# Designs tried in a protein design chat: VHH binders against Trans-3-hydroxy-L-proline dehydratase (lhpH). Part 27

Target 1, 355 residues: Trans-3-hydroxy-L-proline dehydratase (lhpH), of Colwellia psychrerythraea (q485s0)
Amino acid sequence: MTKNIAQAAVKFEQWQPKIEQESYLTINSLECHTGGEPLRIITSGFPVLKGNTILAKANDCKQNYDQLRRALMFEPRGHADMYGAIITDAERDDSHFGAVFIHNEGYSSMCGHAVIALTKTAVESGVVARTGDVTQVVIDVPCGQIYAMAYSHNNVVKHVSFQCVPSFVYAKDQQVEVDGIGMVQFDIAYGGAFYAYVQASSLGLSLVPEQQEKLIAYGRKIKQAIIPQFEINHPTTAELSFLYGVIFIDDSPNQDVHSRNVCIFADGELDRSPTGSGVSGRIALHHAKQQIVLNETITIESILASSFSVRAIETVCFAGFDAVIPEVTGDAYVCGKGQWFINAEDPLKYGFLLR
Short names: E, the ipSAE of ESMFold2; O, the ipSAE of OpenDDE; V2, 0.75 times the mean of E and O plus 0.25 times the DockQ between their complexes.

## First folded at step 10 (VHH; framework vhh_6qgx_2)

Design i1 (from c5 with G26R T28D; at its last look DockQ between E and O 0.79; V2 from the best seeds 0.68)
Fold by OpenDDE, look of step 10:
Structure i1 (fold): chain B 355 residues (1-355), chain A 124 residues (1-124)
Amino acid sequence: as target 1 above (355 residues)
Amino acid sequence: QVQLVESGGGLVQAGGSLRLSCAASRFDFSNYAMAWFRRAPGKEREFVAAISRTGGSTYYTDSVKGRFTISRDHAKNTVSLQMNSLRPEDTAVYYCAVKYGWGYDSTPDQYDYWGQGTRVTVSA
């Protein structure tokens, strides 16, 4: 029997591959969440991605290192709802750094919860030098350049606001027949990614944790039904021309909250946050419908009652679309540090999803 | 951007020695194998030597075995090739290359990044 469990604990904690064990790759990460949605920031040990743009780097990862995405996102190192960011050199000279976003299906064009977490940690870690209580962080992401502001008190970032890319309504009052569900009414809007927005009540759905499986199922089915029937073309960037997810909208049980939404994206991931890009698209939609005015802030909560505030701060014409510039505000937390080992001899080295 | 810069090349007489070095900037070699390749005039690029991610394993083409030694310094992010008993047939441009992952490979297309090369000329 172990006489000193504390000593044993330290030994366990200090375990490292031996120099003789060349079968191990080591990848490090900073573990965060925004509103409950996880973000694994991959900090070191990942391949240097090739390309001059974030999209090119994402493609390099997809073509050459997708197995590492799986290793880091899937079980046992991750889970079906894991989200990650690979930090990269900036694409633009006036950006601080870049990020490639990864999840259970592959790669995303934009993630607001990630931007919030990256901004917070960049400032707190010193990656971006503090300029006072408010520090600007500029991040290149697949959909473009994101301007974020970190608001600090006593050297702690308390919240982050970011301006999203021009967000616009792509299609209104669309319908699709979905097997097992029926006719589904939806709008499509872009907020860094294209989403189909659906009223949950129209389908008898409730945006509560108890219905998470149903929400995922419905979201997946709706997404799959829309894709073949509705062509989505981003006006400037072909790589962004796809339906990213389905967002279910409903009233909030909290009277002080504008609404609640649940985003189903990738291969059945349920966003635990209000979805930054999602609410960006939403604010564009609400503005187009004259349901909000410029600079009007609304609060949108997630299935966990975590919340983002969002407002349209400017109207712009974007490649022929009437668009708005959304400002999204939220907060993130660092919840851990990771050191991950990938052993070449492990038959499960590239992960799995059993869910 | 990953930059690999080779140095140490030059003119040497047969039987002489050179030490090549490759320095990487803005690059973490922790999960990369490193290798040297060479291209002689009129010939294709060929594998010379490789060293594993940890430095625990090395591999050499047959023609350089016993004469060349590959080593790496993790702290300095460098790989070196000590070349002894040089022969005229060793005349070539020598390239440093890095490969992510387990082990090393003798095939050029398996490597991710390359240096610009350093010229080695061995006179008879």
Scores: ipSAE 0.638, ipTM 0.869, lowest interface PAE 0.8, mean pLDDT 94
Fold by ESMFold2, look of step 10:
Structure i1 (fold): chain B 355 residues (1-355), chain A 124 residues (1-124)
Amino acid sequence: as target 1 above (355 residues)
Amino acid sequence: QVQLVESGGGLVQAGGSLRLSCAASRFDFSNYAMAWFRRAPGKEREFVAAISRTGGSTYYTDSVKGRFTISRDHAKNTVSLQMNSLRPEDTAVYYCAVKYGWGYDSTPDQYDYWGQGTRVTVSA
């Protein structure tokens, strides 16, 4: 017979671990992005996490299964800016399901791009049954309970809105000396995570993809300069008491939107989306500065010119802070399905990062 | 929350047979090894049998080899223990347990979730 194998690609496609190959663990995922920011939704094969709260489940993962997080986030299965969600049972009786957010440096308390992708895919997969043109999805996340709405036209989800947790200004008009940069002015606000907000033009930065390395370097330096000088205390939950990242703000070259955001979070990850928790903290800042009123919607772009819309829908008092409840709107796309193998005999089974 | 539910225990005469089943909860245990342990009156829990997550490997304590057979059905999310040629010394409460990852373990502290137990009494 000839060496040409008829339909050879189909034979490669059919490969599966054999039953006697005991060294493989198999984990399945649904691959999404929101405005360019990836979300790997873990659908099967991950450990059943212990704990009665989403925070406790995240801690169980950190304590007992962090190498699996690395296996799914790092090369070769992921990359330096990879993001994921582990689906869990709900913490609260009136929530549909829970999610633990994972990324290269660890775990997040809130992730707006993930909420948007999870909400859309929960409705489209039938995890949450459609109730008409608008379907509510309620998700427990580490920072609280998220109420999201999937807006459909002709049975297709077209965009998602969600209400964030109470969002507030933590500190205004701060400054810090940063080696190699100079004096940096910033505000700190909470929109599900704490961020330092910095005007990009004051540092000669442009919010364009061509400057991604400089934006990452500046974000890291500014974050590291702030941390030892400014104490971050979440008023009700000690595990949320940390500065997650730096958000650079600038005007947009698009005259039809309000502005642009670029978030450098964790240890130098660049958010391809406008950052849902970031725009939530930002709307709290704008409201506190009397730059917007309740129910006034603004549109904020990412570095890729993808956008979220955000408004403050009500005011609340949260543990002594004058807070708002933000509503964030965006869209997401499913871009793949994954089946991932972790082989006990592979010396690189838990991944690596060369960035 | 996670529940493992054993069934099939009871009273049986020496030389008889009994089949234990353990229904795992509705959670995903596809990457878990499954095991049976037992506790006789006045003793610590002891390992009986285990089956790997794929079902390709099985393990038994010496006293049950050739008499007990462990099996699993991933589609039904169950593990079973067929017990033949039962002896009075097999009298115990039998527990099912599950462990994430590769291999098995004969020590109880390596297992992540446990059932409440089902009593097996073998009369002389």
Scores: ipSAE 0.637, ipTM 0.879, lowest interface PAE 1.5, mean pLDDT 92
ESMFold2 (binder alone), look of step 10: mean pLDDT 83; pTM 0.854

Design i2 (from g5 with G26R T28D Y104L; at its last look DockQ between E and O 0.88; V2 from the best seeds 0.68)
Fold by ESMFold2, look of step 10:
Structure i2 (fold): chain B 355 residues (1-355), chain A 124 residues (1-124)
Amino acid sequence: as target 1 above (355 residues)
Amino acid sequence: QVQLVESGGGLVQAGGSLRLSCAASRFDFSNYAMAWFRRAPGKEREFVAAISRTGGSTYYTDSVKGRFTISRDHAKNTVSLQMNSLRPEDTAVYYCAIKYGWGLDSTPDQYDYWGQGTRVTVSA
């Protein structure tokens, strides 16, 4: 009997579309998470995207291949909170590679959890050759050029830090009336994407997994209330002029960390990580409010108690804004490899969401 | 970016044979269909032949059926066109092209990337 089961398992493992089954497309991935937030790194089979910039490549995907984004992000191949990266040629001569970030709503300008996973896997796979105990990885992303460092011990990457783009406060002490919630106070800051920062306790919210549905609902409502009533303009790049998400802030029950962040982004996704671009905007807020000094490191938790460390390493002037350069530190894990089939005859081939 | 490099063109007498090859550049094109088009002097670009991403289906314009054979090599990312029983009206610049996804297409606007072409001249 056991002999029969072993033979059957091999046959299941060897299944592939037959050559005559021309309805299948095959896409391959490396499956990671950073602090619990998934990253599906698309390694082969995706269309080669056109454009001289990462933003142009993302637009090519949006205009010509958005159904493939849906196929890889939505059920059954993904889920409502799936996140991915399409590896591309670099935009700049001094970058190692580029990345287009995808999720359930579409495309992101910046993704810290993805930068951490991409950096670690690029070094451990040899895509970027090791240069010692610390290896620099330079990635072009929609919001700019990201400098990351992989810190190794005995050729194992132990953590990753990255310098985010100039991060700044866009607007402080704003308010909006939100149907079903009331008056909501918020700040807007940029750390690679624009976020509205909201104190969770002021709305009776707790940053715990048991309240994830309420946090998502509130985040959606607040985002939708802000968008039509508040103009967000990126100072140099019009395509980045949008509110990406809402970040709820509160104290942490853990005495050894500064605080907790929970980001509701995209189309109602809850970030399982502390949100790298979110903590970058937050350190800009704290610096502008004179609550921290340069090189002062704080540790911020996610809803899962995974953490990033962040500090402002220098100040800069960016297009008239008083900005800082944040450094974010975390780790990621490879948890799988994927081979995904999209069948033209499948009426559900482009995915669905029931959430 | 993507580069498609055609080769194998040249001068040949009517009734002769010629084999065109097109190498797709350093990307994985396993999910791409591949095709040949041609442009005769003073005429519009014309579909010649296409082969599906798996190689399981082929499609030819009527004027070349039975004389031309399209094939592909997945390992080399190449597409070939064996042209037999050549006629003066086959004289043209031949272009290879590739298109992502399912199925075959004879419409030039559906193709994502194009080669620069290779000249075929068939003398009487």
Scores: ipSAE 0.585, ipTM 0.860, lowest interface PAE 1.7, mean pLDDT 91
Fold by OpenDDE, look of step 10:
Structure i2 (fold): chain B 355 residues (1-355), chain A 124 residues (1-124)
Amino acid sequence: as target 1 above (355 residues)
Amino acid sequence: QVQLVESGGGLVQAGGSLRLSCAASRFDFSNYAMAWFRRAPGKEREFVAAISRTGGSTYYTDSVKGRFTISRDHAKNTVSLQMNSLRPEDTAVYYCAIKYGWGLDSTPDQYDYWGQGTRVTVSA
């Protein structure tokens, strides 16, 4: 019997694969969340991805190392709603670093919550040298180059703002028949990813945790219904030409909050944050509808009442589209560090999902 | 970016020895196996030797067994090939390569990154 639990605890913590055990791979991560949405930053032990662009690197991962994505995102190391970032060399000379985004289905073109967390941790860790109370961080992501600003106090980043890629409305006032749901009206906008925006009330949905399963189900069904009926083509980048998710919109119970978002993306992931790319598309949509003006800031909250502020700071013509440059502001937290072991002999080494 | 640079090649008489070295860029290669390949004139690239991630396992092509020794230095991110009792048939450009994952492999297509090679010439 262990009479000193403290000694036992240390021994447990010190467990490591032995040098004789060739069956183990070791991957390290920094664990974060933005507004409740997780971000597993993969820091070391992952394969060096090939390619000169972030998209190429993502493709290399998809083609050659997707099992590691699953190992890190799926159970037991992750869960169905896990999100990750693989840090890479920068694509552009004026960027600090790059990131490949991963989730339960595969790979994402853009993730605002990830940008916020990456920016915060990059500055706090010294990856990006601090330049005072405000530090610029430039990150290459699949959809392009993201400019972020870390606002610090006493060497702690308190919040992050990032400028998103040109965001624009792709289609307005569309509808699709969805089995079991009925006719669904939606708009499509791009904010680093294409989203279908749906008014939750039109479908009898409430954006509350108690209806998370229904939201996921509806989001998945709507997404799957739209994809075959509506071709999405990004004007400059073919790899971005797909519907990423469905965003349900509703009023917020909070008077000081403009609205609430719930984004269903990938294979039924529910974003715990307001969705950075989502709100970027949203602001473009609202601007196009003349519901907001330039530099008008609105607050959008998530299903957890976590919030982003977003504004359009500039209008631009992007490949024939009237677009805006969104600025999204939020905060992230470091919630842990991970060291993950993958044993070649483990029949579940590449993870699983029971969904 | 991963860069592998080979060194130690040259001209040697039959029966002589050379030590090749491959230096990798500053990257954590703890999950990478390292290997040497060679290409003789007019021949295809062939496997020579590999060493596991931890260095606990090595593998050699039959023609070099007992003559060549592969080793690695984790701290320096280097792999070495000690070549003894060299023969004219060992004349080739020698390439360093790394492979992510478990085990050792003798197939070139399984390796992720390659050096530019170093020439070894063994005279009769």
Scores: ipSAE 0.632, ipTM 0.871, lowest interface PAE 0.8, mean pLDDT 94
ESMFold2 (binder alone), look of step 10: mean pLDDT 81; pTM 0.843

Design i3 (from g5 with F27R T28D; at its last look DockQ between E and O 0.90; V2 from the best seeds 0.00; counts 0 for: pae E 2.3 > 2)
Fold by OpenDDE, look of step 10:
Structure i3 (fold): chain B 355 residues (1-355), chain A 124 residues (1-124)
Amino acid sequence: as target 1 above (355 residues)
Amino acid sequence: QVQLVESGGGLVQAGGSLRLSCAASGRDFSNYAMAWFRRAPGKEREFVAAISRTGGSTYYTDSVKGRFTISRDHAKNTVSLQMNSLRPEDTAVYYCAIKYGWGYDSTPDQYDYWGQGTRVTVSA
């Protein structure tokens, strides 16, 4: 029995698959969060994704490597609310790199919290050369090209702002009957993904951690009820033509905060952040309703009271829709590094979800 | 982008030797098996040899066993095929291929990326 635990600890840390152990795949990641929402940046060891577009690459992953998504997102390597990004070559020549987004259900078209974290880490790591106090980072994501700005002080990124894709209201004042809940009033807006926006108070919901299970349940039910009854068509990109999630809106307990969001997306994931694409759709909705003017900044907080600031900086016509260009601002943190081993002999190698 | 570039092909007399090399570039190949395939005139592409991601195991088609040796250099991201005792029936375009995963496979459709090939001609 060892009497020097420190030496033992080092040995544990140094564990590696042996060369004769051919059953192990090794995948590396950078672990981040934005406003509490996790982002696992998959940096190496993942298959090369095929295709000339980010959407094509996402589809390649879906068709050929979805088991690895599960291995990395599900238990025991992840959890039901895990979110990931697979970095890729850029789709466009004027982009720095691309990203495929993954979660517990599959793949997403846009994720603001991920953009913030990717931007921060890209600049701090040197992937994107720093150009002073403010550094532009351009990322190709499934919904399009995202322009982000990293604001640094003493070689540390303090916050990130990104301009989202043209965001617009898709439908207003819609309703759907949901079993066990009743008639639900909602709007649909697009901010890189389509969301149904619901006033939480109308359903007796509170946007607090104590009601997270109820929020997830309601969000899932509402989403599932809307999908068969309401066809969503993106005007330019068929692959984006689906309801991504439900966002519950309410007042914030903080007077200086405009409102609170809780986004339920994928297969019952609860966004710990205000949801970048969500608030992008939100600002479009508020603008359309004349509740906000251009360049007016509002703060939206999450269930954890983490916050994004968002404003519409421009109005544009997008494929027949009156749209705005949202600018979303937030902070991200690196919270770890991961080296993940997938053993071919492990019966649970592709993960599981018990919730 | 991933690139595979073969070299070492040429004309050789029966009984002679050639060493093919394939250089892979574009990313980390630690999780990739490497293989050689060949396509003779008028024939389908066929498996020749494969080496595991760690290099700890190799596999050969029966017709080349004892004559061909596959090896890889992890540091250089290269795979080589030493071909000895060459026969006219070994005449083909030889392709390097990589496959993500724990092991190798003998079927072409399991491989992710391919080189452009290098021609090997064995005269009688």
Scores: ipSAE 0.515, ipTM 0.818, lowest interface PAE 1.2, mean pLDDT 94
Fold by ESMFold2, look of step 10:
Structure i3 (fold): chain B 355 residues (1-355), chain A 124 residues (1-124)
Amino acid sequence: as target 1 above (355 residues)
Amino acid sequence: QVQLVESGGGLVQAGGSLRLSCAASGRDFSNYAMAWFRRAPGKEREFVAAISRTGGSTYYTDSVKGRFTISRDHAKNTVSLQMNSLRPEDTAVYYCAIKYGWGYDSTPDQYDYWGQGTRVTVSA
């Protein structure tokens, strides 16, 4: 035995699986958050995903490696509402890299908080070489190609803007009867994923952290009520034809910002950020309703009062829809680096969730 | 993009030796087992040898045990097959393959990526 805690701590730190311990797989990550929403960037040790498109790579992961998604997203390596990105080769010759988005329930077609974190870390790590105070990063994601700009001061990225895919209103002024809630009015819009947008005050909801359980419950109920009554068809890509979540909208207690967004996505995950694809669909709604003009910036808060700014920079016709090109601006922080072990002999190796 | 490039094939007399090498280009393959398969004319691919992801365990089909040695170099992402005491029955196209995860597999369908093959001809 030794009483020297500094020497003992070094020995714990130096632990690694031995060559004889064949049961360990090792996966490495860079841990980030954007406005409070986590992003585990998986940097090495994950299977190389097959497919010529990012969407095909995501499908390969879903079909062949979904248990690894669970291992990294669920306890004990992850947690409820965990989010990640698997770095891939680009599908397009003019993109820098690709990303597959994963979370507790599965996979996402677009993730603005992830784009912000990926862009910042790609520039600061040297994956994309700096070109001055503004560096362009081009990322292939399941819903398309994302053009992002990292704005630096003294070699530190201070904020990230990205242009989203063509974003459009799918349906306006819809309503659905929801058991236990009543008649719910909503719009459906696409900003990389389809969301139903609901005015929180019309349901007696407050967009505050202490109501997170009620917000999640209402989001689930509303989504479940909409799905059987309203068909979601992406105009060019059948695999994107689904309602991803419900976004509650209300005024913010901060009168210096436009409003607050709270997204309940997947199977009841609450986005700690304002939701990049969500604010993209939202700016499409505001433009279609003639509530904003091109290049008019609005700032939208999350439930944690973190914020994104968004504007519509251009109008475009996308597969018969009157669409806009949104630009979303935010910041991210690196909060850790991870080395994760998955042991074949561990009865809990693929994780669990207790909520 | 993952590419496996085999080398070291050729013509050799029975009783001779060859060393096959396969370089895996791409990302970190530390969680991949690596293997050699072979296909003789008119036959299905058959398992030859595998090495676990750590290199701590090796596996051989019975017909090559004691004559062939599989090894890997993690830093170079390479797997090698030292083939000694070669016989005409060893004549085949040799393929390297990799699979993600624990252990190994003798079934070709379980392998994720394959090389193009290198021809080994053993003359009587």
Scores: ipSAE 0.511, ipTM 0.834, lowest interface PAE 2.3, mean pLDDT 91
ESMFold2 (binder alone), look of step 10: mean pLDDT 87; pTM 0.888

Design i4 (from g5 with F27R; at its last look DockQ between E and O 0.65; V2 from the best seeds 0.00; counts 0 for: pae O 4.9 > 2)
Fold by OpenDDE, look of step 10:
Structure i4 (fold): chain B 355 residues (1-355), chain A 124 residues (1-124)
Amino acid sequence: as target 1 above (355 residues)
Amino acid sequence: QVQLVESGGGLVQAGGSLRLSCAASGRTFSNYAMAWFRRAPGKEREFVAAISRTGGSTYYTDSVKGRFTISRDHAKNTVSLQMNSLRPEDTAVYYCAIKYGWGYDSTPDQYDYWGQGTRVTVSA
């Protein structure tokens, strides 16, 4: 048999759990990325989450099934920078479906790269029926209802645009002392999540892959320093009242690109994309500072030079805040399918992280 | 939306038989154990029988052993309870429930979703 590797390969591929001898869970997923940021769409096998809202469902997952989050996000099935979405029933009647977002620390309120990938795959898979070259997809996420548009050609989604929730500046010109770093100047804005925006150059940081460890370290430290010192309250939803991440901003090496973002979120997770919610907050900041006008599109790239286009399409008053409605545009790709087995006897069945 | 719908309940004389069925809908249930519980008048809900995800293992409360048989159809996402030699003390509303994970449990709070129940009345 050793001389017939092709035959052996098929047998390997045909491996199945011994259902009569072993106790296991099987969870299936669609594997995607947006701008390099992964999205594991959990399609089946996960417990039915309880609750009438996406936030309630997320909480149910947190309280009752967090070990499965870890199993799917952590090693060996995932990695420290893994991101996932659990598809759910819609919260609202006019939404197509809902999504709970998961990552290495827990749960997020909004993820633009995920919305893009979910929209693309929903249309291409037939979950949402195509209505022509442009198909609207409405998704309930923890921070609210997201309206997305899939632009297709020959039954292939080529790019996705989504309108984010009202995005607004929460605080400007703030500062915090961070051990080992010094005084850090930052703004806080909301684009589905609260981010602290920091100019990278002010700290001697470069937004390049070679400094990813430093960026993660600094981002974590800054985040942890801000949290106890600065109270963040979402005006309508208490569950969203927390600092989600730190976004470092700098010029792009590409002169045709407005700027570059690196978002450090969760427990030191580095977004490979420009961060959809991040750029949503960004456009709110720029608008508030009169650096952009309505419908002006800017391109923001990630540490990988992957890019989102973002513009403010409308101004709105949101619970006393001057806000904008961001429109974010990007591309996603399906990069695989997963069938994951969790053996009850596996001592590492719920995963681990070794950074 | 996950739904469990019980059927097959009714009035039967002592010594008679009934077959209860529970149909699950809304998703696949390959990772779920299924169980039957019952609640008699004036009593708390109690465990009756459970079947593992694969159907390879079953468990019964002592009072129904040898009389009741639980089975499941994976293709139809159904669980059944064949009840033979029924006794007046078996009179209750019978509930179908599903539990995610490995194995089954005799504790109601360990189950994730429940049906509305079907009434079984056994006359003396």
Scores: ipSAE 0.022, ipTM 0.307, lowest interface PAE 4.9, mean pLDDT 92
Fold by ESMFold2, look of step 10:
Structure i4 (fold): chain B 355 residues (1-355), chain A 124 residues (1-124)
Amino acid sequence: as target 1 above (355 residues)
Amino acid sequence: QVQLVESGGGLVQAGGSLRLSCAASGRTFSNYAMAWFRRAPGKEREFVAAISRTGGSTYYTDSVKGRFTISRDHAKNTVSLQMNSLRPEDTAVYYCAIKYGWGYDSTPDQYDYWGQGTRVTVSA
């Protein structure tokens, strides 16, 4: 007997849990990337998080719904390097909305690649009404309030700039003994999260995709060596007092750009983008070292040669630190829409990692 | 911001009927179970009825079974309670509540958000 093949494809596409199949939860997403770094934007189906601040909402997720974070970040729905954003109500009256950032290790205080993707999609979807060729989007994130601009041509967003929080040098010319590597020199700077900045060539590392495993291994070891030996205190917010990642820096093979940035963060994730908060901390370092002046734009590449541009637009005093306000520019792409099912009867419903 | 707004309460004589409605504002609540609780004067909150997130299963406390019917409308984010054959012992403030996740629950501490309540008075 011959079946109608066109009907078969339609029936697969139309599959949905029946009303009687009460074991399913359904979560919807918009799938994006910024410079290669993924962003799963949770659009519906996630619990409404409690709390008056973005940090409190992230804590509510951690305390009450962390298994859902795992379900959406880990295999089989995600992977070891997956990144997501939960859209929330704004914390501040003059912000458009808030975001909780999630990944394999938990939660982030800041995420530049996410800000770029969220800003573009907020304008293109009409979540934030277009106000002309340039539309401002203001987002509350754990580290503060982010001002972003979506630049449109012919009603299509072509690039996004955002102003990061006050960014500053925390510690310079530090060193740590790292088992299996030796003495590692580093600076610590804050650009929405604290990073340790390490010259890659000093460790025999090359910032190329072929060395991804070595970069991840070194980044993990260096981070773990620094954490017990160095106190990191955010000057106003105790919950932000942690080393988020290690950023390897070096020259770029491309002579038309300033340099390359490779961030190892979370639990061994390699940022496919140049890392927005990372380049923000970096511009603070360059300014403090008198290597750049205000409004001097530099272009920094990722391991994939995708790029962000960054400049310090203003100097400020932040809680006793000489800080700058960075502006970061990049672009993002929508690459999919997702509908994810979590079945109570599935013994693997909350995900797993094998990497 | 999540708001639950009950309506439809009032005074009714024994044997009569009322229909309570609860509108949940905010995002869609497709993964939330919805329930009605009540508090009679001098007593703690008592479970009345619940409906699963899909609407495929309902549960009732024994004293209302066969008289009350819970239903929901996913498109409008509403849950309703049709109360027939009312008795004086049904007199209470009725509260709407919602809970994330699978199934349903009869315990009030499992519910994430609550309404302010609507009064139902059943005269002898």
Scores: ipSAE 0.541, ipTM 0.845, lowest interface PAE 2.0, mean pLDDT 91
ESMFold2 (binder alone), look of step 10: mean pLDDT 83; pTM 0.859

